# VH-VL binders against Photosynthetic apparatus regulatory protein RegA (regA), part 7

Target 1, 184 residues: Photosynthetic apparatus regulatory protein RegA (regA), of Cereibacter sphaeroides (q53228)
Amino acid sequence: MAEDLVFELGADRSLLLVDDDEPFLKRLAKAMEKRGFVLETAQSVAEGKAIAQARPPAYAVVDLRLEDGNGLDVVEVLRERRPDCRIVVLTGYGAIATAVAAVKIGATDYLSKPADANEVTHALLAKGESLPPPPENPMSADRVRWEHIQRIYEMCDRNVSETARRLNMHRRTLQRILAKRSPR
Below, E stands for the ipSAE of ESMFold2; O stands for the ipSAE of OpenDDE; V2 stands for 0.75 times the mean of E and O plus 0.25 times the DockQ between their complexes.

## First folded at step 8 (VH-VL; framework fv_teclistamab)

Design j1 (from e3 with heavy chain S58N; at its last look DockQ between E and O 0.34; V2 from the best seeds 0.69)
Fold by OpenDDE, look of step 8:
Formats: structure tokens, C-alpha cells, sequence
Structure j1 (fold): chain C 184 residues (1-184), chain A 121 residues (1-121), chain B 108 residues (1-108)
């Protein structure tokens, strides 16, 4: 094993992972099991909410972008059913607004992808009720804009015309943006 | 089911630029959980990693090839590409594209079938 | 640069157990992945993260990693297991994907 972090887990080692990417979910689940957690997995908001309602875990890792909806809905259920649940929100893009929203509704911490199992574990087991620290390298305004555009593009099933319409942008402009690398 | 397919010319002249494209189907290249990599295998030899790219455009390159390699991604086409400049006979190989699952490190869980590129005058 | 060392070949009789080693400096602190490459085919991951197995890969395939050696174990070897096997790691110090030289498994 690459790096074994020795963490003292509480008596309740239950962990819920919510992510609609099966290969990723499987790999993360096994990694967390090797760290001592007892895992349940969900591949949708609906499934995540159902598990959270039936068996609220001590820990949870929730992706915000799911095929059937927003992972924040799972976070809300977790906070309602088990206020002491330590919830780490995981997302493919790290907009400040998204992070703030996650924390406001009760997430313990926010991690942007890619994140490894050690980072997730640290976030889950971090001592204190401290808000996630501001990122050391906050995204530039341009990057935030770029990520927003990418998000809308994906939500439009990668339809450039529809995306452009929704963003009130010229199609050619959007194409240029989509063809460029992520701004720093 | 996710599938990767390499495409490009099978023959390249010495000193020219090798150009390949990997087309991803059955899934989105804009996944935050994966990198997209190029691996090559000279005839009768082992595997050599060329480089990898994230959907954001972040890249990692093999240091031995870094000066000649450019990997790019086109999210609109659900493709990523390889350019290898100043090719020689030593660059003759089967070239594979692969999806790299990332969780602190990488392994390739889905591979293309590979495409042979021969460098010859 | 980080280097992985594999024996060039391993031979085993059908029904027996094959063990393919992958040596690397403190490799036990890394995650090791194994690929099977049949002749004329693309590689397929058979073990990842030292000992985890993808769906569809038989239980005959297992992995271990400690100290300076990772090992792929193939129990009850079959003729269809003839292939070249590669170990692979990510070297975070240099941001490299590193492959071993490959081991040709021959079923006698």
C-alpha cells in the first residue's frame, strides 16, 4: 500500500460514498476499507438519500455532480438524520460558490477532484469544527468562468448551440473557449 | 461501455511529426476522475508511457520524450491527441491510448486496440 | 528515475502456480498495478492497487506488495494465461508512470 496513514477511527466507522462513477467509486471504497472504514456506496442521489435515511453513517463522501441530481440533497438528508455526521463534499470543479454552498448546508469540508484517499481521510477525520480554509491558490476569475461554462456545456449534453443560447454567448465564442485549456 | 479508438497515419517519414487521435465513445472525456494517456510499444519490446492529459488540459509527459511530445484534448469532440515531433525509426511502435483512473496514482483500466505507426523513408 | 525490475520469463506447468515478481526501491510504499498482454493484443489490467482485482478477472489472479518486491500470483495456471505481464507504478517524485520490463509467462 502506497501510504498508510494511521488514524484513530471512532467506534462507529461507517462511511457512505456517493458517486455515479462506478470504477472510481469502487476504487475509492476499497481504499477507504483498507483504512478501516465500513463502507456503503451509492451511485445516485436517490440511492444516497435512501441509505442516509435508513442508516445514517458517521462519515460521508458525496460528489456534488450526479447524473440524477445534486449531491447537496444527500448532504441535507445526512445533516437532518445525523447532525454529527462528518461530510466531505467532492466535486470535479472547485468553484468557491459551490464550496460555500456545501459548507453552509452542513458539509464538514470540501475537496476538489482529483483528490486521493489520504486527502479524503484527512478531511473526514480533521479535528475541530473549523470551516474549510480558503484555498491556498484560489481559482482566478477566468478559471471560475471557464468551469462554469464547462458545467453548463455538460448539462446541455455537450450541445454547443444550446449551451451558447443558455449562456447568452455567440456560438463561435463558446467554441473558442471550449477549445482552450483551463485558465490558471 | 467505454471504448477508445486510435486513429492516424500508419506511416510517417523520419523528421516529420507523428499525429494520432484517440476517440472516446460510451463515456465523456470530461470526467474528473480520469486522465487520458498515451502508451507505446516498439515491436517485441515493453510498454513505455508517453504522457497523460486531464480534461482541463493539465499534462504529464515522460521526461525522455517531453521535448517532442504534445498531448491535447478536445472536449467538444470527445477526443484527445498525440503529437510526436522529429520522429526516427526508434519511434516505430504500436501506440495505445488509455483511460487512466486517478486516486493519488494512475492505472489504465480501459485501453484502445492500438495502432501501428511505422517510421520509414 | 524510478526503475521496476521483472524477470524476463517464467515457465509453469498447467495447474501449477506462477509467481511473477516486480522489484523496486521501497516499492511496498507504492501502489502496484499489473497488466496482462496476450500476443497481438492490448494490455488488460488484472490487479490494481497491489491486490485488488477488476470485475471479470478470475480469482486465480492475486497480488501482494511489501518491502522492495511486488508479486503477481496466478494459481491453477491455464494455457490461456500465456502472456506478457507488466507491473506499473506512479512515481510521485517525478510524476511518471513507470512500467516494468515485462515477464513472459509460458505454460509448458
Amino acid sequence: as target 1 above (184 residues)
Amino acid sequence: QLQLQESGPGLVKPSETLSLTCTVSGGSISSSNYYWGWIRQPPGKGLEWIGSIYYSGNTYYNPSLKSRVTISVDTSKNQFSLKLSSVTAADTAVYYCARELWLGDYYMDVWGQGTLVTVSS
Amino acid sequence: SYVLTQPPSVSVAPGQTARITCGGNNIGSKSVHWYQQPPGQAPVVVVYDDSDRPSGIPERFSGSNSGNTATLTISRVEAGDEAVYYCQVWDSSSDHVVFGGGTKLTVL
Scores: ipSAE 0.858, ipTM 0.940, lowest interface PAE 0.6, mean pLDDT 92
Fold by ESMFold2, look of step 8:
Structure j1 (fold): chain C 184 residues (1-184), chain A 121 residues (1-121), chain B 108 residues (1-108)
Amino acid sequence: as target 1 above (184 residues)
Amino acid sequence: QLQLQESGPGLVKPSETLSLTCTVSGGSISSSNYYWGWIRQPPGKGLEWIGSIYYSGNTYYNPSLKSRVTISVDTSKNQFSLKLSSVTAADTAVYYCARELWLGDYYMDVWGQGTLVTVSS
Amino acid sequence: SYVLTQPPSVSVAPGQTARITCGGNNIGSKSVHWYQQPPGQAPVVVVYDDSDRPSGIPERFSGSNSGNTATLTISRVEAGDEAVYYCQVWDSSSDHVVFGGGTKLTVL
């Protein structure tokens, strides 16, 4: 594929996807399978926890808002059953506080929806030393984005390193943005 | 099961504004995995994408129509709407609303039945 | 800006294989989606992401995408497959959905 990036996968390629949206789950599962992962899917907190207990995966992508509860419960089981599991949480619009909580409780990182399969793969395989490639729309003086960054910064007790990790942004880039005033 | 239904006047006079509403049932418009779009098809012609909206209000518009198009969403009514200003006979078409499943790009996984809008005196 | 080209029509005998092409500059770098539109009806997606099928679409519908051409393949064509077929991509350079012009499949 000329558009997707080739990643070095480990020997264990198991990936659990947890999302109650069946069409999205199927589309993402097929996309990740094409990238070399071996998929299991769950459409509920209960199903996700059961799979995590019985067959803890090397990788997981967990949606936080599920019909039967909060995906954090799956993240907790994954962290307990397989400490080296790479866990990415998918967040919807308006779920920032929950994403912060997910990282504090043991998720490897978070990624805001809408996202593509390359971004998910990059987040699962990242070693924490660099941010994913810039989005198609680079960080600009957009007021909505600036206010989002400020909210995350405050949630992280104004910790630049933690804020940069949660925004999938290099620390140096975030420091430059935080030195600027609101884009009016 | 999720369904989309277009509603609005089937006849619009030239130079006026075409206004349509799409009602979402059997599911929520406030879904992080989806955009909500308008597509039109002039009689006997192909499909033309008009634009799409995310439930937060973020929009994309067809560049050829952008100056005349407004798409909006009302999450409390589970609806999204199209306004197309300054219409001409060239705007006569069947108008579809659609759910657009996003994963870096989108495809329309659920379509409304379509509604014919005729622009004439 | 980005243009997709489809043949206006394809004819095939029942039980044979139909191949409907979608041409575009470097289309192999994009995800291609295919819609079936029976006469007088709304379109329905039959293939997405080049080669994947929604639930309920039979295995005889398949797709491929490489270089400058994507292809929808319908094996063991039935009379009920008569429809107009559209390809579609997302052009990320202009944030624009692009449809092909449509191909009318006739089952002889």
Scores: ipSAE 0.744, ipTM 0.896, lowest interface PAE 0.9, mean pLDDT 85
ESMFold2 (binder alone), look of step 8: mean pLDDT 93; pTM 0.953

Design j2 (from e3 with heavy chain S58Y; at its last look DockQ between E and O 0.37; V2 from the best seeds 0.68)
Fold by OpenDDE, look of step 8:
Structure j2 (fold): chain C 184 residues (1-184), chain A 121 residues (1-121), chain B 108 residues (1-108)
Amino acid sequence: as target 1 above (184 residues)
Amino acid sequence: QLQLQESGPGLVKPSETLSLTCTVSGGSISSSNYYWGWIRQPPGKGLEWIGSIYYSGYTYYNPSLKSRVTISVDTSKNQFSLKLSSVTAADTAVYYCARELWLGDYYMDVWGQGTLVTVSS
Amino acid sequence: SYVLTQPPSVSVAPGQTARITCGGNNIGSKSVHWYQQPPGQAPVVVVYDDSDRPSGIPERFSGSNSGNTATLTISRVEAGDEAVYYCQVWDSSSDHVVFGGGTKLTVL
């Protein structure tokens, strides 16, 4: 059912995927095509930058850890060439700090691996769901708890089952919490 | 090219622990895109999933085997292992290790050749 | 537990089309993967994510999935296609990899 979800894409459906893992890249590309995106793929920073410069897409999914360098370099090119590009950083290097850094550099959102195609799609299309900035004021207890859960979730590479196990909570409960916006 | 190879004793006595190792070559086991699984096939029968492990050490087990199964990973050796305790004749099978590609669900894109383990006195 | 049901055997003449079904409750909401296992060999994925095909797998192999039935279709069947075919899903409710019972394809 999750794969049958219809997402409303903009007029420009172009999506660039950047990942040096070919089997993963191929699978993700096909999954995103089934969701209506028009795909280009890159297996290196160099290739990603070249495509971004030549044909800046409306959407992009970029792994930060690539064999030839840092995916952030691709993000920078995308932001420069097309400021309205929706960029999701997708990487196995998961930490809240890294996510914040990615967003500050110009990513729309950050996802830790493993992530499914629906999560990627939601992240690409979601408006205003960026990671909250660091609090300037003391956080509420609920906020602290939420951030703690998010931190553990990222440390577990966004593995819900593993996170739930470590937090000693039910998977469904965790899913509900993760689906909610950051409390004030 | 990624290759998986099973290794371990081909004969195990009843009530003992079956121990197998899968050696991964041509790629790293420390990938966030994959799980690493064990599947077995009794002679003349179908495939049965035993369990899977993530590079972090997180595991999934077949509920029917959970109490007897332990899967571990050694990232330094690029290996993962299977232990099945209290074996009986019913555990005689060809055992396969496989790489499981994950994107919301799993499928096995690379398999070892399999190793026959016979449980006999 | 989630169960996948396959016919035990399917027979087809060379050049004809073989269809192997995999039944499961609301299987159309899941991603179905298919494996080919020749005699004495390890399984090889021939279709994944219902209908996607790995590189190196002939176009003769195709898949579909809807409702309660997934189907592997092998067109222009060859003698080399004789094998046991397994469907497989991930059951997220139980965190379980589930295989069908397998279908032996015989090429007459």
Scores: ipSAE 0.814, ipTM 0.922, lowest interface PAE 0.6, mean pLDDT 91
Fold by ESMFold2, look of step 8:
Structure j2 (fold): chain C 184 residues (1-184), chain A 121 residues (1-121), chain B 108 residues (1-108)
Amino acid sequence: as target 1 above (184 residues)
Amino acid sequence: QLQLQESGPGLVKPSETLSLTCTVSGGSISSSNYYWGWIRQPPGKGLEWIGSIYYSGYTYYNPSLKSRVTISVDTSKNQFSLKLSSVTAADTAVYYCARELWLGDYYMDVWGQGTLVTVSS
Amino acid sequence: SYVLTQPPSVSVAPGQTARITCGGNNIGSKSVHWYQQPPGQAPVVVVYDDSDRPSGIPERFSGSNSGNTATLTISRVEAGDEAVYYCQVWDSSSDHVVFGGGTKLTVL
């Protein structure tokens, strides 16, 4: 996609990106700048917290796994300093439990990696509460199936072929499931 | 400083399976922002993408090779592998592995040194 | 399937500007990436997303992309820039990578 999507932004276009993957952070920051955001970037929990304290942004995208700790610490500072900040947490494959914890602490939403800049932008701009509601209990059937698949995958040391055999499904089917985001 | 190194037999007989492994060092193959790819280059010719794998096991394959290609990942060894079945002389090439940075599409930001595989009787 | 077309060769004098084109139907709607492959070496990315440079690539490498043509521009060309240059896109209609045929840059 050569053209950036045009999105309606509020008056405050500040966006903090927190991710310790420097090539990814640089690529995403440039893509979000083209979409009209005013960027600040951080490669650590410490740097992210410092920016959130000094200049709390209207928007934030926070990776949960950072070299110096957990991105949840940044989410907490952001929510405390700016209650209406729209916070999207990026999760790695197999990290759904930590993404749920992030939403409980005050993240607006989460996205599973791999994600693209349009998906990030849509998640940041989606209409909704400043603070998320408590998660639904019990879990949906899709969520239960997703958790089961993740548990078996980890048991198989993340071996797709072995996981597919144990789940009695075709390898291609499992590959597509493993690349999807968790059901909401 | 992430590095990739191809390994495997340099000579394969026609109709057999070409098998290569790429070992990732200085970084983890379990990296959420990246796919891991195989690209080949026949002697004196251009680059041809073979396919890519995400560490979850999800794959993309070149449509022209799809029926003959299997790419797999072993996160415990920090490796990914290529199998190309039913090879012919047309499959003689330098084979590269690469890290592919994804943001809706990807480009190869780190390449291995390449390994020549010759298909010959 | 999607096709990228590059001239087979470009020659420039040292200190001059080289322009290497990559033609494709509506390539301006795609993100174009450029690789340098020096003789006997693996490729290395020099421009991504049409015009962005990885860390360590000097500003004299630049790119543009509009309409049916993407262009890699190398200003103040040096002997060390002699290489084959490939353009590359992702074709979303078929979910695969497409490379151009390569352009050999010769520095006279």
Scores: ipSAE 0.741, ipTM 0.886, lowest interface PAE 0.8, mean pLDDT 85
ESMFold2 (binder alone), look of step 8: mean pLDDT 93; pTM 0.953

Design j3 (from e3 with heavy chain S56E; at its last look DockQ between E and O 0.38; V2 from the best seeds 0.72)
Fold by OpenDDE, look of step 9:
Structure j3 (fold): chain C 184 residues (1-184), chain A 121 residues (1-121), chain B 108 residues (1-108)
Amino acid sequence: as target 1 above (184 residues)
Amino acid sequence: QLQLQESGPGLVKPSETLSLTCTVSGGSISSSNYYWGWIRQPPGKGLEWIGSIYYEGSTYYNPSLKSRVTISVDTSKNQFSLKLSSVTAADTAVYYCARELWLGDYYMDVWGQGTLVTVSS
Amino acid sequence: SYVLTQPPSVSVAPGQTARITCGGNNIGSKSVHWYQQPPGQAPVVVVYDDSDRPSGIPERFSGSNSGNTATLTISRVEAGDEAVYYCQVWDSSSDHVVFGGGTKLTVL
C-alpha cells in the first residue's frame, strides 16, 4: 500500500467486503478502514447475502470466486436491497466474462486481481466514467496503443509498476497487454 | 494450513545451475491474492530477495540477479521453481520460498523452512 | 536503489522495551513490514503495513512509521524475543523487495 490518499466519502460510509481469503480480507479491511470506511466483512456467499439483506451497505467489494459459490449472488441481493449501493467486484485472471456479467446486473465496476486499496477506493468512488467511443480503425488504434505502451515500457526500463503508474492503468492490465503480441 | 517446502540438491558445483522447487500444500498456488517468492540468506548474513512469480507466470526479479535467475510456476503440480545459473561460492546460502500477500505491495506471510545450498567444487 | 538502514544490534533487559529502527528515504510513504528470525529458523512476520499484527503475534509487538524512520517496538521483552529483526518494503520505482540489514536483539 503506497500513499495515503484522502477520499471524499458520503454520509454513509458503510462498506461490505466479501472474500473467503481471511488474510487478504483482514488486510484489505484494515486498509479501507484507514481510508474512512466502516467495515463489515463476510467470508462466504451465504454470509455476504445475510449481511446484505440485514444491513445493506453504501459500498461493497465482492470477490466473484468464493468457496461456497459465486459472488454474483451477493451482488444480486445488494442490488435488490439497495439499488444505490456502489459495488466493485474483484476477479482473478481468466474471469473477465464473469466480471462483465456483474457489471451488467448492476455492479459499479470490476477490478482484476491483484488490486490495491487505492484502486478499490477509486473504483468505489468514481463517477461518470463513460466508455471511450469506438475507434474508426480499431486495428490501427490498437496498434498505436500497443506501440505507445511498449515505448513507455522501454522508457521505464521495463518496470511494470512504474509503467502502469505513468500510463494510469492497472498493473495487471498492463501485464496482460505486455504479454500479448503486436496487434495486426 | 498452508505449508511451503523447498527441495533440491544441497550441493552445486561452480558454474553450474542451482535448481530448487517449492511445493505448496494446504492451499492452491493459483490464488489471485498472492505472489510466490524466493529469498536467500548467506551464512551469517541478511536476507536477499531473489524474485517473485504470479500464478499466471508474471515475474519480478532482483536486478542484481536478473541475468541469472529464472522462476517458473507449475499450477498442475502446485509448485514453483528457481533456477540460478553460473553459480559461485557467493551463491552459497539458505534458500527460502515464501508466499507473498499482495495489496499494492506485498509481504511474506508464509515461509518454507529453507534449504541450504552450498556451492563447492 | 532504495536502501533500508538498521542498527546492527540492540540490547535490552528483560521486562524493558526494545526499539528497533529502520531508516529509509521517505519511508513514511511506504508500507513497512517486520520479520523476526530466531536463530536457525525461518523468518516470521510480526508486523505488517507499519502497525498491523498477524494473528498469534503478541500485543507486545507494535510498529510505527513516519518521515524517514520506521520503528518496531517490543514491550515487556522476554528471553524468547532474542532474534534478528528485519524491516522490509516494496519499492515500486524499481519493482524490488528491499530488506534492511537486520538488527540482532539481545536480551541481557
Scores: ipSAE 0.863, ipTM 0.946, lowest interface PAE 0.6, mean pLDDT 92
Fold by ESMFold2, look of step 8:
Structure j3 (fold): chain C 184 residues (1-184), chain A 121 residues (1-121), chain B 108 residues (1-108)
Amino acid sequence: as target 1 above (184 residues)
Amino acid sequence: QLQLQESGPGLVKPSETLSLTCTVSGGSISSSNYYWGWIRQPPGKGLEWIGSIYYEGSTYYNPSLKSRVTISVDTSKNQFSLKLSSVTAADTAVYYCARELWLGDYYMDVWGQGTLVTVSS
Amino acid sequence: SYVLTQPPSVSVAPGQTARITCGGNNIGSKSVHWYQQPPGQAPVVVVYDDSDRPSGIPERFSGSNSGNTATLTISRVEAGDEAVYYCQVWDSSSDHVVFGGGTKLTVL
C-alpha cells in the first residue's frame, strides 16, 4: 500500500540537544523553538546523560563527537529511560560507521552535517516510511555509495559475508571496497 | 577562543595572482558546523563576499569572481587560502577571512582583522 | 541579481532609538543577519536569523523581518554604537552571499 509520510508534534514537545559547539547549539536551539519544541541543551556527555536521567525528553538530537566522550552514551541512556524517545544523531564528515552503530544502539535515525533545521525536524517527526529530502550541499555520488556500504556493514555487525549478501555482491568485491578509504 | 589571522603580500602587480592565507587558532578548521570564507572591502566601499570552503573541500564562489578565484584548505596546518588570478586595480581591498556558521545558510560569526592588498605597478 | 538596499546614513541623538532598514524583494522569506563595523575595525555580527543575538550582544540590539523589509533596531543608542551596519542574506537560488551597501550610524 501507499507510503504514509506524517509530520507529528505530540503533546510532549520536549527536545534535548547535545552538542559541544555552543554557537551551533544556540542557533539550532532557537530554530527548533520557532518550530514548537521546548528545548533543553547540553554541551557534554555528562550533562546530556544527567538531563536524560532526570527529565527524559520526547525528542533528542545528539552529536556523537563530544569533548568528554562519545554521544552513544547519551543515546543509550535516552533509550533506556524513555523507550519512545525519538533520537536523531548528527554526524560529521567521515563518521558514518559510528552513526550506524548509534542506530543499532537505539537512535531513531542519523543525519549528516551540514544540515538545516527543516531536515532535523523532518528526521525527528517522520512517522512510517519516508524518503529523505535531498541535501542542499550533496556529497559526491562515489561518497554516497561508499557510505551506504559502510552503513550496511555496521548493520551486519561487520560480518563481511552477510553484508555481501545484503548488498548483492561477491564477498571479494566487498572486501576490496572495505579496504579502501572514503572517496573524495 | 577561536581567532583568524590573514597573511600574505600587501602589494601585488596587475595581471599577477593575489595569494592569501588564513590561520585558525584556538579552534579547529576541521569542524562540521562551519564554512570558512573570504570577504573583501575596497577602500571606502562595502563588503563583497568572495567565496567559502568546507573543511572536506566543497566550495561556493561569488559568480562575479568565480572564473578567477580558488579557495583551498590545509587541515594539517589549520589554514585555508585564497588565490585570485589576473588582478587589476579594482581588486585593491581589505581582505577578511571569516568563520561561517551553517544551518541551511550561514553568517560570519568570527572575522579576522583584515589585511590590505594593493594592486599597483 | 538579488539586491539588498540600505539607506547610506542614519543620525540619532544619544538615548534615542535608531532603525536601520534593509530592503529586498521578499526578504521576509530569507534569514537576515546584521554586522556592526566600527571605524577601522573588522565587522562583528550583532543579529542573526532576523532577530537572534549572539552571546555578548546587549538586548537593546534587536531585529525584525517581514515582507520586503528587514530592520535592525538599536534602542538607547550610545556613542559607542557609531559604526557602519551591513545586512546580509544567503540567496539559495544562486548559492550566493549578498551584503547590503551599508548604513553609517551617527550619534549626534
Scores: ipSAE 0.792, ipTM 0.913, lowest interface PAE 0.7, mean pLDDT 86
ESMFold2 (binder alone), look of step 8: mean pLDDT 93; pTM 0.954
OpenDDE, look of step 8: ipSAE 0.841; ipTM 0.935
ESMFold2, look of step 9: ipSAE 0.789; ipTM 0.906
ESMFold2 (binder alone), look of step 9: mean pLDDT 93; pTM 0.954

Design j4 (from e3 with heavy chain K66E, light chain D95N; at its last look DockQ between E and O 0.33; V2 from the best seeds 0.67)
Fold by OpenDDE, look of step 8:
Structure j4 (fold): chain C 184 residues (1-184), chain A 121 residues (1-121), chain B 108 residues (1-108)
Amino acid sequence: as target 1 above (184 residues)
Amino acid sequence: QLQLQESGPGLVKPSETLSLTCTVSGGSISSSNYYWGWIRQPPGKGLEWIGSIYYSGSTYYNPSLESRVTISVDTSKNQFSLKLSSVTAADTAVYYCARELWLGDYYMDVWGQGTLVTVSS
Amino acid sequence: SYVLTQPPSVSVAPGQTARITCGGNNIGSKSVHWYQQPPGQAPVVVVYDDSDRPSGIPERFSGSNSGNTATLTISRVEAGDEAVYYCQVWDSSSNHVVFGGGTKLTVL
């Protein structure tokens, strides 16, 4: 995070961060301030919408999973109030469908958690419809698969049979996978 | 207020497996912003990172301990655990669990009080 | 492996300023975090991301990081500041949390 990336910010450097995790929000806010943004923070959908309505920022980072609702609602308000707002959405639950929906309604880009401040900044300032550069250390396909299986397993209250059914895999195969350590 | 509490046997025999559990209260372990780590401190010595786990089960381990360490997470119980196999006297330490705030790197913003584990015959 | 080097001890009189250094190869390009550990207690973060302070940490605690040295500065040192202080980084090349050896701060 200590990498001094010099980004050219526009005349309006206002950035709205929406996340219900206070420690994270605080850390991200400070990181973005160090990068030249003028920060305003919201810890709920309601607060995010209110700020977006009253003072539409030039940039916004919105967590899609919030305690009081979906961050997409904030994205919608931002698009209505300031169509040129650069919006990056964050998602922590790997919901590709939600991320796609966010882009369709006007988000500039989406990032999966965990993400760092440089990635966020790059996404906010990216010109055109270019895809973000690949991460320096991308997760292996096997690890992605493994994590996906683990997530589904947890969502099924660690019921192997139900998990296997939902993943359309043999129960014994799933058991073998769950018994293994995370792939690198 | 988030709190972490270590639990497990305070005495382990050589060659056996050290097992500890960290119970998280006042917040969910299923947060996408955090890793959950184990750190130990031998008596009179410095801090040593053991490993960390994400709520998805993804782990990082200290290379020096990787062959003996297993960290797991139980989201249903809001707990994560440490297993250290083939222990010796050198594994005698206060063991801490901690929440690791992640934003490109880690720092531990919430710590347990620690639990002393002594390896002795 | 990435290594952090701290002086084993620093002594300071009450009311004076203590400076604890943390050396590391190109540490200025990393984020450095600092922990305070009073005797018999768990560590507490006092500075994170080089110079940011958690809520509840006095302004007397500050941090800087450049080149090959990070520094924790404690101004107007009090008796209650006596503790062991650890610097810490994340090494992305090895995916490793690295602690310094710790510095015992003695208030004279």
Scores: ipSAE 0.842, ipTM 0.936, lowest interface PAE 0.6, mean pLDDT 92
Fold by ESMFold2, look of step 8:
Structure j4 (fold): chain C 184 residues (1-184), chain A 121 residues (1-121), chain B 108 residues (1-108)
Amino acid sequence: as target 1 above (184 residues)
Amino acid sequence: QLQLQESGPGLVKPSETLSLTCTVSGGSISSSNYYWGWIRQPPGKGLEWIGSIYYSGSTYYNPSLESRVTISVDTSKNQFSLKLSSVTAADTAVYYCARELWLGDYYMDVWGQGTLVTVSS
Amino acid sequence: SYVLTQPPSVSVAPGQTARITCGGNNIGSKSVHWYQQPPGQAPVVVVYDDSDRPSGIPERFSGSNSGNTATLTISRVEAGDEAVYYCQVWDSSSNHVVFGGGTKLTVL
């Protein structure tokens, strides 16, 4: 019932946020500061890469679509400079397959917008958990399950049999799910 | 930069449907960080939130109005709209559209100038 | 439904400090946003997330939120600050936007 989450940070609390939507970036940065992170922000791929090279953070949140390029370029620098960086990518509505590709490159996890600051924090701090806690405006249960399945499918290089085994699901059931589009 | 403008009839007869459109300019309605909302203000009274829509079509409505309200979005026209059915004199108000910046809750960071709609009988 | 309570009016002399309260049960656990509405104009946000100020809003506007009371503080009040001020929260239990009733600030 209570949606006030408690988070425990590690010794290094540095967090890089990369997003070219300035009002959103400012609001998120303030919210994450209140949760105990030490923030640096960037509004471009170029700025994000420069910070990642000079001061590789313990945590990062990266928007995939930026005016000067793809946020994946920042993810690659972060992984190179600090292999244990916890990287969460943010995706727009309907971009789940692109977000799963980002995990293959080195992102720790992804979140679909719209998201809240507790959900972002949970994703940054999670140790192998599949999905964050639902936001106040959650996606449907079918949508959440469908997105999880798509994530695993992409991680298995779209191998239906391996995906079904990892999901503990009958192969034919998975094939039917994969034939559907994202539920609402 | 981004501007919102309400449009629609300023006079509606009782029992009919109030219909308004909000046109977004200087930015895109297909923005993943925002909801798009309608707020009204009866003359001399306070603000009342009507409802909000995400560009995917997902909505929240004020439960006091939910049975009579429909909000929709047309991303190709960069517009969203309000329909309020079965209006009475109590629905006379200035109607505002707003952009709502979401991060687990939202606040209205850009407002339209408002349009007065009078329900006259 | 969650209720926000504001005083109907506050009067201050120019140069003094105005404090406008917004009462709500456990409002300190919520993010409170404040809007200024000058006569005949649309509202504009002056404080969001309790204490953060949008670009272009003077430093004279500040906010706080704890316990059952959020407060908008306007220091060195000017005649141009005369407006109705609304507080607003999101009520997660009902997925509602809730506004306070508004406080008319009069500059004497």
Scores: ipSAE 0.731, ipTM 0.881, lowest interface PAE 0.8, mean pLDDT 86
ESMFold2 (binder alone), look of step 8: mean pLDDT 93; pTM 0.953

